# Designs tried in a protein design chat: VH-VL binders against q9umr5. Part 71

Target 1, 268 residues: q9umr5
Amino acid sequence: SYKPVIVVHGLFDSSYSFRHLLEYINETHPGTVVTVLDLFDGRESLRPLWEQVQGFREAVVPIMAKAPQGVHLICYSQGGLVCRALLSVMDDHNVDSFISLSSPQMGQYGDTDYLKWLFPTSMRSNLYRICYSPWGQEFSICNYWHDPHHDDLYLNASSFLALINGERDHPNATVWRKNFLRVGHLVLIGGPDDGVITPWQSSFFGFYDANETVLEMEEQLVYLRDSFGLKTLLARGAIVRCPMAGISHTAWHSNRTLYETCIEPWLS

## First folded at step 20 (VH-VL)

Design gn4
Fold by ESMFold2, look of step 22:
Structure gn4 (fold): chain C 268 residues (1-268), chain A 123 residues (1-123), chain B 111 residues (1-111)
Amino acid sequence: as target 1 above (268 residues)
Amino acid sequence: QVQLVQSGAEVKKPGASVKVSCKVSGYTFTELSIHWVRQAPGKGLEWMGGFDPEDGEPVYAQRFQGRVTMTEDTSTDTAYMELSSLRSEDTAVYYCATVSYDWETGRYSFDYWGQGTMVTVSS
Amino acid sequence: QSVLTQPPSVSGAPGQRVTISCTGSSSNIGAGFQVNWYQQLPGTAPKLLIYGNSNRPSGVPDRFSGSKSGTSASLAITGLQAEDEADYYCQSYDISLSGWVFGGGTKLTVL
């Protein structure tokens, strides 16, 4: 019997976009209950990430309750940040595999078509003026905006990413770390041809320093201080890194080779 | 306004093929995803296939694979559905429809429909 | 055998509320796929009535509403009018069939 799989979508996604992924799972793991959470679709995906976390939490509770043996999470793009927050805030989650599918885990510092649509006169170097304001933090994109040239503003203004990364002192840090560490495996998926996640290494907890040089996960302060459990997970052998070239941002959930290589082995 | 105008009614013998056309106007044809739905007399709607709105590849319902082909001609802004090896149970009205994405809601729908083409298969 | 199950018929008096159910499974509605609803007047093509579970296209009156819960969906029609007499179909996507699926249809009679 296979564990249920819960899928959390990204920005401006639909459940339909995951049809191929669900079909692959149905083929290789027949009888598996798979649910794409049908919440915060379209424009609602721009709502503050803490609101989304609360709504997705309410949706996953009954699924987890019916599966005492555990569940798996497959979380795509922005959805990977939602899922990481879920793992931190849920005292009694039973997630075995957390599969992060090209998610900006250390943040985003890149111009995208959606950013240009929302903020047509701004470029990545200036977007901190919008995102690190109270008004900007009401948009999900700004909740994980990470400008490496304005670290003081990021640390002060971020209502989401700086907190779940433990980059700012807060009273829940110990409890969130404890909860996150109950995950069985953290499976990190992404690649250099994604075209949207910037730097693409954010999907592996890498990110820019002040010179826009990418520091890998093991060079990040959040890893070195083990602020939310990455160092502990790596030492435990619980982190799996599965990079794959040649996949664009919208194709991660519709590539069979990616599924077979990076996802299928973790759907026990 | 998007309009879908289908070819006229057809009568076919068992074993023949039929090719129904769907001419589109009022929008850029290459940006539309055309799907086909049939309805036997007194029966419900049955999806046959179409061009996937996300990747543009043709997909066919499993029960029609091997005898349905869906094509498009951008020079005439016309979609086609060809069904081969006809039998009496293929007697139905055949509709074309657009499948579109609403970015505000994140949802897909079959929003514009042709008038339907009656295909009768009789011996 | 329809993948999405609807009652064959439903009736109501003018001004009343009726609901039409659409029961799916874990391979369609239960997997998180959206539900759309179509109205088909006699001798005409289907018309989009509700999409994405609960959204009304422009021109559809507020009397029509949709909802989805678990593996099922529901269309509600309030303030029933004679012109609402039609066939109604639900629609979703199914991963076992790798395609779009329609319910068997419900004939609404206004008494």
Scores: ipSAE 0.851, ipTM 0.921, lowest interface PAE 0.8, mean pLDDT 93
Fold by ESMFold2, fold request of step 23:
Structure gn4 (fold): chain C 268 residues (1-268), chain A 123 residues (1-123), chain B 111 residues (1-111)
Amino acid sequence: as target 1 above (268 residues)
Amino acid sequence: QVQLVQSGAEVKKPGASVKVSCKVSGYTFTELSIHWVRQAPGKGLEWMGGFDPEDGEPVYAQRFQGRVTMTEDTSTDTAYMELSSLRSEDTAVYYCATVSYDWETGRYSFDYWGQGTMVTVSS
Amino acid sequence: QSVLTQPPSVSGAPGQRVTISCTGSSSNIGAGFQVNWYQQLPGTAPKLLIYGNSNRPSGVPDRFSGSKSGTSASLAITGLQAEDEADYYCQSYDISLSGWVFGGGTKLTVL
């Protein structure tokens, strides 16, 4: 029998959006219990990410309890940040594969249709004024907004990303790193034609420096300091990088070639 | 506001085809997703297929694959469902319905329905 | 033999509460897919009543409510009225059939 698979969706998405992914799993791993967590849909996906982590934690506990041999996580877009926080805060998680599907793991610095809808007079160059305020941190998008030109504000104001990345000291940092490192594999998926995640290399823990030059994961300070365990995890051979061109942001969970190449091998 | 008006009743022989139309008004047609649902006399609802809001192309229920074609004509704001190789068990009322995505809830629903088109397959 | 199972009928007196169940499986409701509910009066098209498990479209009174738990969903009608006499269908998405599915329907009789 196969380990259960738990799917966590992103912004303004729903469980229905994952129907093709679930169909692929059913075909290749028949009998697998797959659950798309039906929480924080629509406008609720804008709630603070710590609130979402709390709700998703409550949903995964009974699933993990029924599967003592372990589960797999497939976490899409914003959902990949929720899942990484889950792995940090749960002392007792039993996740084997954490599959991060085009998630802004090092943050987001891009103008999107969602930002234009939510903040119509803002652009990425001035959004830090909103996001790095107490009011702005009430929105999930701002919880992982990462302006490379205002790093001091990011480090001081971020209520979520700077904490789970270990970029700002907090009393739980050591425990969170220990918990995250219990994952069996970290599978990073993304690609240059995504069109939403900016830079797209954020899905692989890459990000802009102050000149908007993309530094890869191994060049990031959080990697070099091993702040939450990336260097340790890579040294174990537990990080899998699976980039794929030609896939737009909304198509990652509906592309069979992507599934067969990047997801299927890790659902044993 | 959105109104779906379907073509009139049809009587067909086994082996023939039927093409039901669904004219839309009260919204921008190219932004609408039209799905088709049938109901045999005295029986329940059966989804046949439609335009998936995410994909922008028709999807068909497995049971109807190879027999059904769903098309749209943006010049007349009209959706069509054509069912071929008709059998007596295809006798039913055929409905078109809009499927909309509600950004507030993140949910899909079949919110506006046509009046239905009776298709009778006699033999 | 619908993949979503509803009781074939339920009844209640005016003012009472009735509940209509919709039982699915791990390939539909249990996989996390939403549940919608439709009301169909005799000789008419279905009308959306509840969508996304618990949301009411404009014009549907708050005495109609929906919920989802595990592999099942429920429609509750409080303050039952004569005009509520109709057929009620639940709907979800099913992975094995790769499509939207409806329950077999429940005839509600108001006594």
Scores: ipSAE 0.772, ipTM 0.889, lowest interface PAE 1.2, mean pLDDT 92
Fold by OpenDDE, fold request of step 23:
Structure gn4 (fold): chain C 268 residues (1-268), chain A 123 residues (1-123), chain B 111 residues (1-111)
Amino acid sequence: as target 1 above (268 residues)
Amino acid sequence: QVQLVQSGAEVKKPGASVKVSCKVSGYTFTELSIHWVRQAPGKGLEWMGGFDPEDGEPVYAQRFQGRVTMTEDTSTDTAYMELSSLRSEDTAVYYCATVSYDWETGRYSFDYWGQGTMVTVSS
Amino acid sequence: QSVLTQPPSVSGAPGQRVTISCTGSSSNIGAGFQVNWYQQLPGTAPKLLIYGNSNRPSGVPDRFSGSKSGTSASLAITGLQAEDEADYYCQSYDISLSGWVFGGGTKLTVL
């Protein structure tokens, strides 16, 4: 039998948004128990990511307990960060494949329709003033805002991304790394035509330096220091990178070709 | 407020086709997704199909594929449902409804309904 | 024969609490899709009663409540009134059918 698949959605998503993905799985892997976690939908997806992590943890624990052979996680957009954090705090998770579907794994630094809607007076270059404040960090988007021009503020004020990345010292860094390394495979999916994740390489742990030059995963300090296990995962062949062009952000979960190429191989 | 007004009752012979209209008012038509649900006399609700609220493409229930066609005329703010090869079992009240997304809760629901169109299929 | 299973009928006296169950499967409610509830008064079109498992549209009194757990959902009506006599339908999305699905409906009789 196939291992259960757990789907974690992104910002303002609905379980309905993942109907095609679930249909693909049902068609190609009949009998698979697939569950989209119906938590923190709509405006609730703006709640602090640690709160979301706790909520999703409560939901996945029973599922994992019923699947001793392991489960697969498909986590979309913001959900990818939630899942990474989830796997970091859970010392007993049994995730075989963690599929990060167009997630800003290394953070977000770009103007989006979501930002304009939530912060009408904010531009990318000025959002640090809001996001790196105590009240700003009460919003999920700010929890993974990564301003390359204000690294000091990011490192000190980021209450989520900087911590799960191990970029700021904290007492759980070693344990979180150990927990995250329990994952069988880390499947990173994204592409240049996403239009939302900025830079799109963030889905592959690439990101801007201080000059807004995109550096790849292997050039990142978190990799070089193996702060949360990326270097270790890569060394043991546990990281899969699946870039695909021609896919918009809202289509990653609803594209058959993408599914067959980047997702399906890791569900069996 | 969104209002859906459907065409009048129809009486058809087996093998014929019926086309029911649903005129929308009170909202921007192009921002709505119209779906169709029928109800046989004394029976429950049955989803027939509609326009997907996320991509705008028509989606039909498997049972009606090849026999139903749903279209929209944006110039008249009217949605249409055509059912061909009519059978006695197709006798039912046909409803159009809007499927809307609530951004606060992240939910989809059939929030507004037409008054229904009775279609009778008899020899 | 409905994908979602409801009791054919329920009854209660005025002022009482009644519950209508909606049992699905791993291909719909259990897959994480939300449940909506509709009220259909005799001779009228259905009306949205509960959306997204437990949310009430404007105008729906708080004596109507919805919940979801596992593969099932439930509609609860407290302080039952004569005007509540109607048919009630649950709704969700089913991946095996690639479409929206309704329960068989429950006729609520107020005694």
Scores: ipSAE 0.929, ipTM 0.957, lowest interface PAE 0.4, mean pLDDT 95

Design gn4
Fold by ESMFold2, look of step 21:
Structure gn4 (fold): chain C 268 residues (1-268), chain A 123 residues (1-123), chain B 111 residues (1-111)
Amino acid sequence: as target 1 above (268 residues)
Amino acid sequence: QVQLVQSGAEVKKPGASVKVSCKVSGYTFTELSIHWVRQAPGKGLEWMGGFDPEDGEPVYAQRFQGRVTMTEDTSTDTAYMELSSLRSEDTAVYYCATVSYDWETGRYSFDYWGQGTMVTVSS
Amino acid sequence: QSVLTQPPSVSGAPGQRVTISCTGSSSNIGAGFQVNWYQQLPGTAPKLLIYGNSNRPSGVPDRFSGSKSGTSASLAITGLQAEDEADYYCQSYDISLSGWVFGGGTKLTVL
């Protein structure tokens, strides 16, 4: 009866971290097949995002094939970017709900523990020098680094985010948009107390302008150009925004109220 | 090196309770997640519960819910497992073990184990 | 009745290869949860042998290997030696039980 649910984890995650989310689904939707994709765990989550997209694509194909009526995606943090790329590159996906759980969809411009661990002498204002280099783009976290003060460098150097956003010309942009638009619903989840995603509004396709003022999704050029389908999805009523305060970055998949409010309604 | 030293063997009557201790040395106790696993004579391993390695809250196996309490005393670096309403089928060796996260692989494991505490329940 | 099913025994001659299966379900291994393996010598506590499907902790020789596919996992032992005679347990997490689960154990006999 219920569509299978595929979960895509984030940076330095474990499948164990999603145990509560899977338990909530099992309680409210018994019989639902739920799979956390057990790939690119630990240090492997730093591999280039296109490499991860290819590996996750291979894992989702048999699950989707067994469920011709459709599947749902729940994609956490970095995993939400993997999932958005999957929906663009797969001409045969059958995803109904794409649930983006506190994902840096417009990129990241914040000092985080994993960035400090990788680049201990750098701050967000200087990190563009590393991330917008060929060496830096070999790390997943740099694949979605988005420095609002170096937009030209971002547009030229980003091997992932600028491409899936349609911010830089590439031959697949039209087909990627068409594929992404086959999704039934885009559910955006995040909140001001996340503490990691910076700005937290990136989870809702908001982002900084050059003065670090957050512009909402509808003020973003990628929305206005409809470069990958956001304007079309919003006009269709297919975008659901579900912000929730009081949840830290590692707690999104272990909060029952969040699940019941923002996730459960979309697991048909 | 992490060492887990458990309290000695116990003999109990049905209906009583037992409290097994697990003293930890060689690492910072507050950074460890202690779990309990039992093994009836000639039988396999059975997870009982422990402190969740991600949030530090106690979790208990459904089979033991309502009969088991797991606590810690950070002043003595000691974990405790108390099992009440004992039955003869609770006769087992009770192990404490650390549950650790390996950031390189993103995996959890029960990596250090105590020597075990035999608890015998008989009339 | 264990949630994870293992054969009760396996055997092999010295130098040979043996495998030990661990069959789970969609609520554990099939949901994407890792598989660990433990070796238990008689009269001793279990010892971590393989974690996270295929990773060997320090001191475990490379003739021990693990793998996971679908709802099942396997432990392979090559170059079988007399000291490998022990009980072997697989472990995963189960969402129906909301907890860690162990297989029933496999006694390995070296002929």
Scores: ipSAE 0.846, ipTM 0.920, lowest interface PAE 0.9, mean pLDDT 93
Fold by OpenDDE, look of step 22:
Structure gn4 (fold): chain C 268 residues (1-268), chain A 123 residues (1-123), chain B 111 residues (1-111)
Amino acid sequence: as target 1 above (268 residues)
Amino acid sequence: QVQLVQSGAEVKKPGASVKVSCKVSGYTFTELSIHWVRQAPGKGLEWMGGFDPEDGEPVYAQRFQGRVTMTEDTSTDTAYMELSSLRSEDTAVYYCATVSYDWETGRYSFDYWGQGTMVTVSS
Amino acid sequence: QSVLTQPPSVSGAPGQRVTISCTGSSSNIGAGFQVNWYQQLPGTAPKLLIYGNSNRPSGVPDRFSGSKSGTSASLAITGLQAEDEADYYCQSYDISLSGWVFGGGTKLTVL
C-alpha cells in the first residue's frame, strides 16, 4: 500500500517525458498509483504560474481526497515552484514528501540557450526590463526571474516568487508559511552539470548576491527570517539535499541512479 | 511534405531474417524519430519499436527484444528494421512512421506513415 | 487482449453521431499519458486523426473530436459520412510494457 505519487512537469514538457520515472516507480514500488498531471503542456507552460497553481490544485485535490494517508509530489524544473506555491495556498494538503527535482526554487538568472530562444533579443542583464513589467509577469519564466542587480524591481514587480518566498509583505504570508510547513519532507535535488538552472544552487535555495557570488540557503534572507518556513523545516530535519553531478537538466527524470539515490527513498 | 517510402514485399522461410527499409524525404532526416508498427492480416496495429524522440536511443517492444534491430543510415536518409528468426505469426504489413513533437501542445504522435511492406513467412 | 480496449465494431447512419471508446488502465491513460487516434481506410496505411487527447491535425474535419477522462478516452464523430467507414485505433504509452500501445481497433460501418 504505497502512497500515490503525483508528478508535475516543467516548461514545454509532456507526460511522455516522465515515462522512465514512472517506469522506475512501477518497477520498484509495484501497485503505486502514479499520475503525471497532463496540464499546461507545451506552450501553455508559459502561462502565469498562479494560473498554473490553480489548475494543478484542481487536479490534485481529488487525488489527495482519495488518499487520506497522504501523497508524494515529484515536481520537475518550473513545476517545483508550482508545487511549492500549491503547498503554500492549500491549508488542507496531505503531502508527505515534496520532491523538488532540479527546480529554480530561489529563482532564475541564467544566460543559457534554453532562455535565449525564448528571448532572442534580450540578454540576461537586460531581461529585467521585460520580466518586471506588467506584461512580462504574464509569462511563467518571468514569474521566477530573480535579477540580483535589480533587487528593488524584483521585490516590487515579481508577482510570484517574491510572494511565495515572503520577500514582499502580503496578508497571506503567515498562512502560507503555516500551510507549507505541513509537508513531511522537502527533498531538494539538483546539480552542477544541469546547464539550465542558473545558478544550479537555486535548486537548493542558493542564489546570487549583488556581486553574483552564490550564497547557500542558510545565508539567504528568506532562511534567516524563516519567511516561508525553511529554517523551521531544517531544524526539524525535514529538508533533504541530494546533489548529483553529471546530469543535464533534461535527464533528471530519466536517470536510474538518480532515482534510486534521491527519489526512491522518499516514496515509501 | 514528409514522405516515407518503404521497400517492396518480402517472402521468407521460417527461421530467416527480413530487413525492411524506409526512405524519408521532405524533411531533415536526423531530426526525425522513426518507429515501426506491424499489422497482421485482419488484425490490429502493433508497435514494434523505434527511436525515442527525446534521447534518440532505439527502444523495442518487449515482445520483439532480441529478435528485432532498428538502424538508420543518415547518408541515405533511410531507416531499417530487421526481424530475425521469422515465424508464420510474423506475416504482416510492416509500417514505418515518424514520431513528432508539437511544441504548442506538448504532444507526441505518429504523424506520417509509410505505405507499408508486406512480409509473408511460409514454409 | 489489447492493453487498450475498444469495441470491435460500431455503426451509424449518415448524419448521426457515433462514439468509440478506448478503455485503458492506471499504467497508461490513467497515468496521465496522452491518447492519439488513427483512422485506417480499407487497404491503406493508418492516418493520424486526433493527437494529444483532443487536437486535430490540419485537414481533419471538426466533426471529429477526442476526449480523455480517468483511464478512458473517446472519439466522437458527428455528421457521419460514408467516407468515415474505416478502422479506428486509439494509442497511448504504457509503463508496464515500456512502450507505445494501440487499442484493438474499432470497425466503423456507415449504414
Scores: ipSAE 0.925, ipTM 0.954, lowest interface PAE 0.4, mean pLDDT 95
Fold by OpenDDE, look of step 21:
Structure gn4 (fold): chain C 268 residues (1-268), chain A 123 residues (1-123), chain B 111 residues (1-111)
Amino acid sequence: as target 1 above (268 residues)
Amino acid sequence: QVQLVQSGAEVKKPGASVKVSCKVSGYTFTELSIHWVRQAPGKGLEWMGGFDPEDGEPVYAQRFQGRVTMTEDTSTDTAYMELSSLRSEDTAVYYCATVSYDWETGRYSFDYWGQGTMVTVSS
Amino acid sequence: QSVLTQPPSVSGAPGQRVTISCTGSSSNIGAGFQVNWYQQLPGTAPKLLIYGNSNRPSGVPDRFSGSKSGTSASLAITGLQAEDEADYYCQSYDISLSGWVFGGGTKLTVL
């Protein structure tokens, strides 16, 4: 039998948004138990990510317990960060494939439709004033806002991304790394035509330097220091990168070609 | 408030086609997703199809594939459902409904309904 | 026959609490899709009663409530009133059918 698949959504998503993905899985892997976790939907997706991690943890624990052979995680957009954190804090997870579907794994820095809608008077260059405040950190988007021009503020004020990345020292860094390394495969999916994740390479742990030049995963300090296990995962052949062009942000979970190429191979 | 006004009752012979209209008012038509649900006399509700609220594409229930066509006329704010090769079991009240997304809760629902159109198929 | 199973009928006296169950499967409710409820008064079009498992549209009294657990959902009506006599339908999305699905409906009789 196929391992259960757990889907974690992104900002303002509905379980309905993932109907095509579930249909693809049902068609190609009949009998697979697939569940979209119906938590923190709508505006509740703006809740602090640690709160979301706790809620999703409570939901996945019983699923994992019933699947001793392991489970697969498909985590979309903001959900990818939630899942990474989830796998970091769980010392007993049994995730075989962690599929990060167009997630800002190294953070977000850019004016997007999402940001304009939530912060209509805010610009990319000034959002740090809000996001790196205690008030701002109560919003999920700010939990992974990564301003390359204000690295000091990011490192000191980010209550989520900086911690799960191991960029700021904390007492759980070693344990979180150990836990995350329990994953069988890390499948990174994203592409240049996403239009939301900025830079799009963030889905592959690439990100801006101080000059807004995009550096790849292997050039990042988190990789070089193996702060949460990326270097180790790569060394063991556990990281899969699946870039695809021509896919907008809201279509990653509803594209058949993408599914067949980047997702399906890892659901066996 | 969104209002859906449907066309009048129809009587058709087996093998014929019927086209029901649904005129929308009180909201921007292009921002709405119209779906169709029918109800045979004394029976339950059956989803026939509609325009997907996320990608705007028409989606039909498998049972009606090849026999139903749903269209929209944006110039008149009217949605249409055409059902061909009618049979006696197609006798039902046909409803149009709007499918809306609530961003606060992240939920889709059929929030507004037309008054229904009775379609009778008899020899 | 319906993908979502409801009891054909329920009854209660005025002021009582009644519950209508909606049993689905791993291909709809169990897959994480939300459940909506509709009220259909005799001779009228359906009306949205509950959306997204437990949310009430404006105008719906708080004596109506919805819940979801596992592969099932439930509609509860407290303080039953004569005007509540109607047919009630649950609704969700089913991946095996690639479409929206309704329950078979429940006729509520107020005694």
Scores: ipSAE 0.928, ipTM 0.956, lowest interface PAE 0.4, mean pLDDT 95

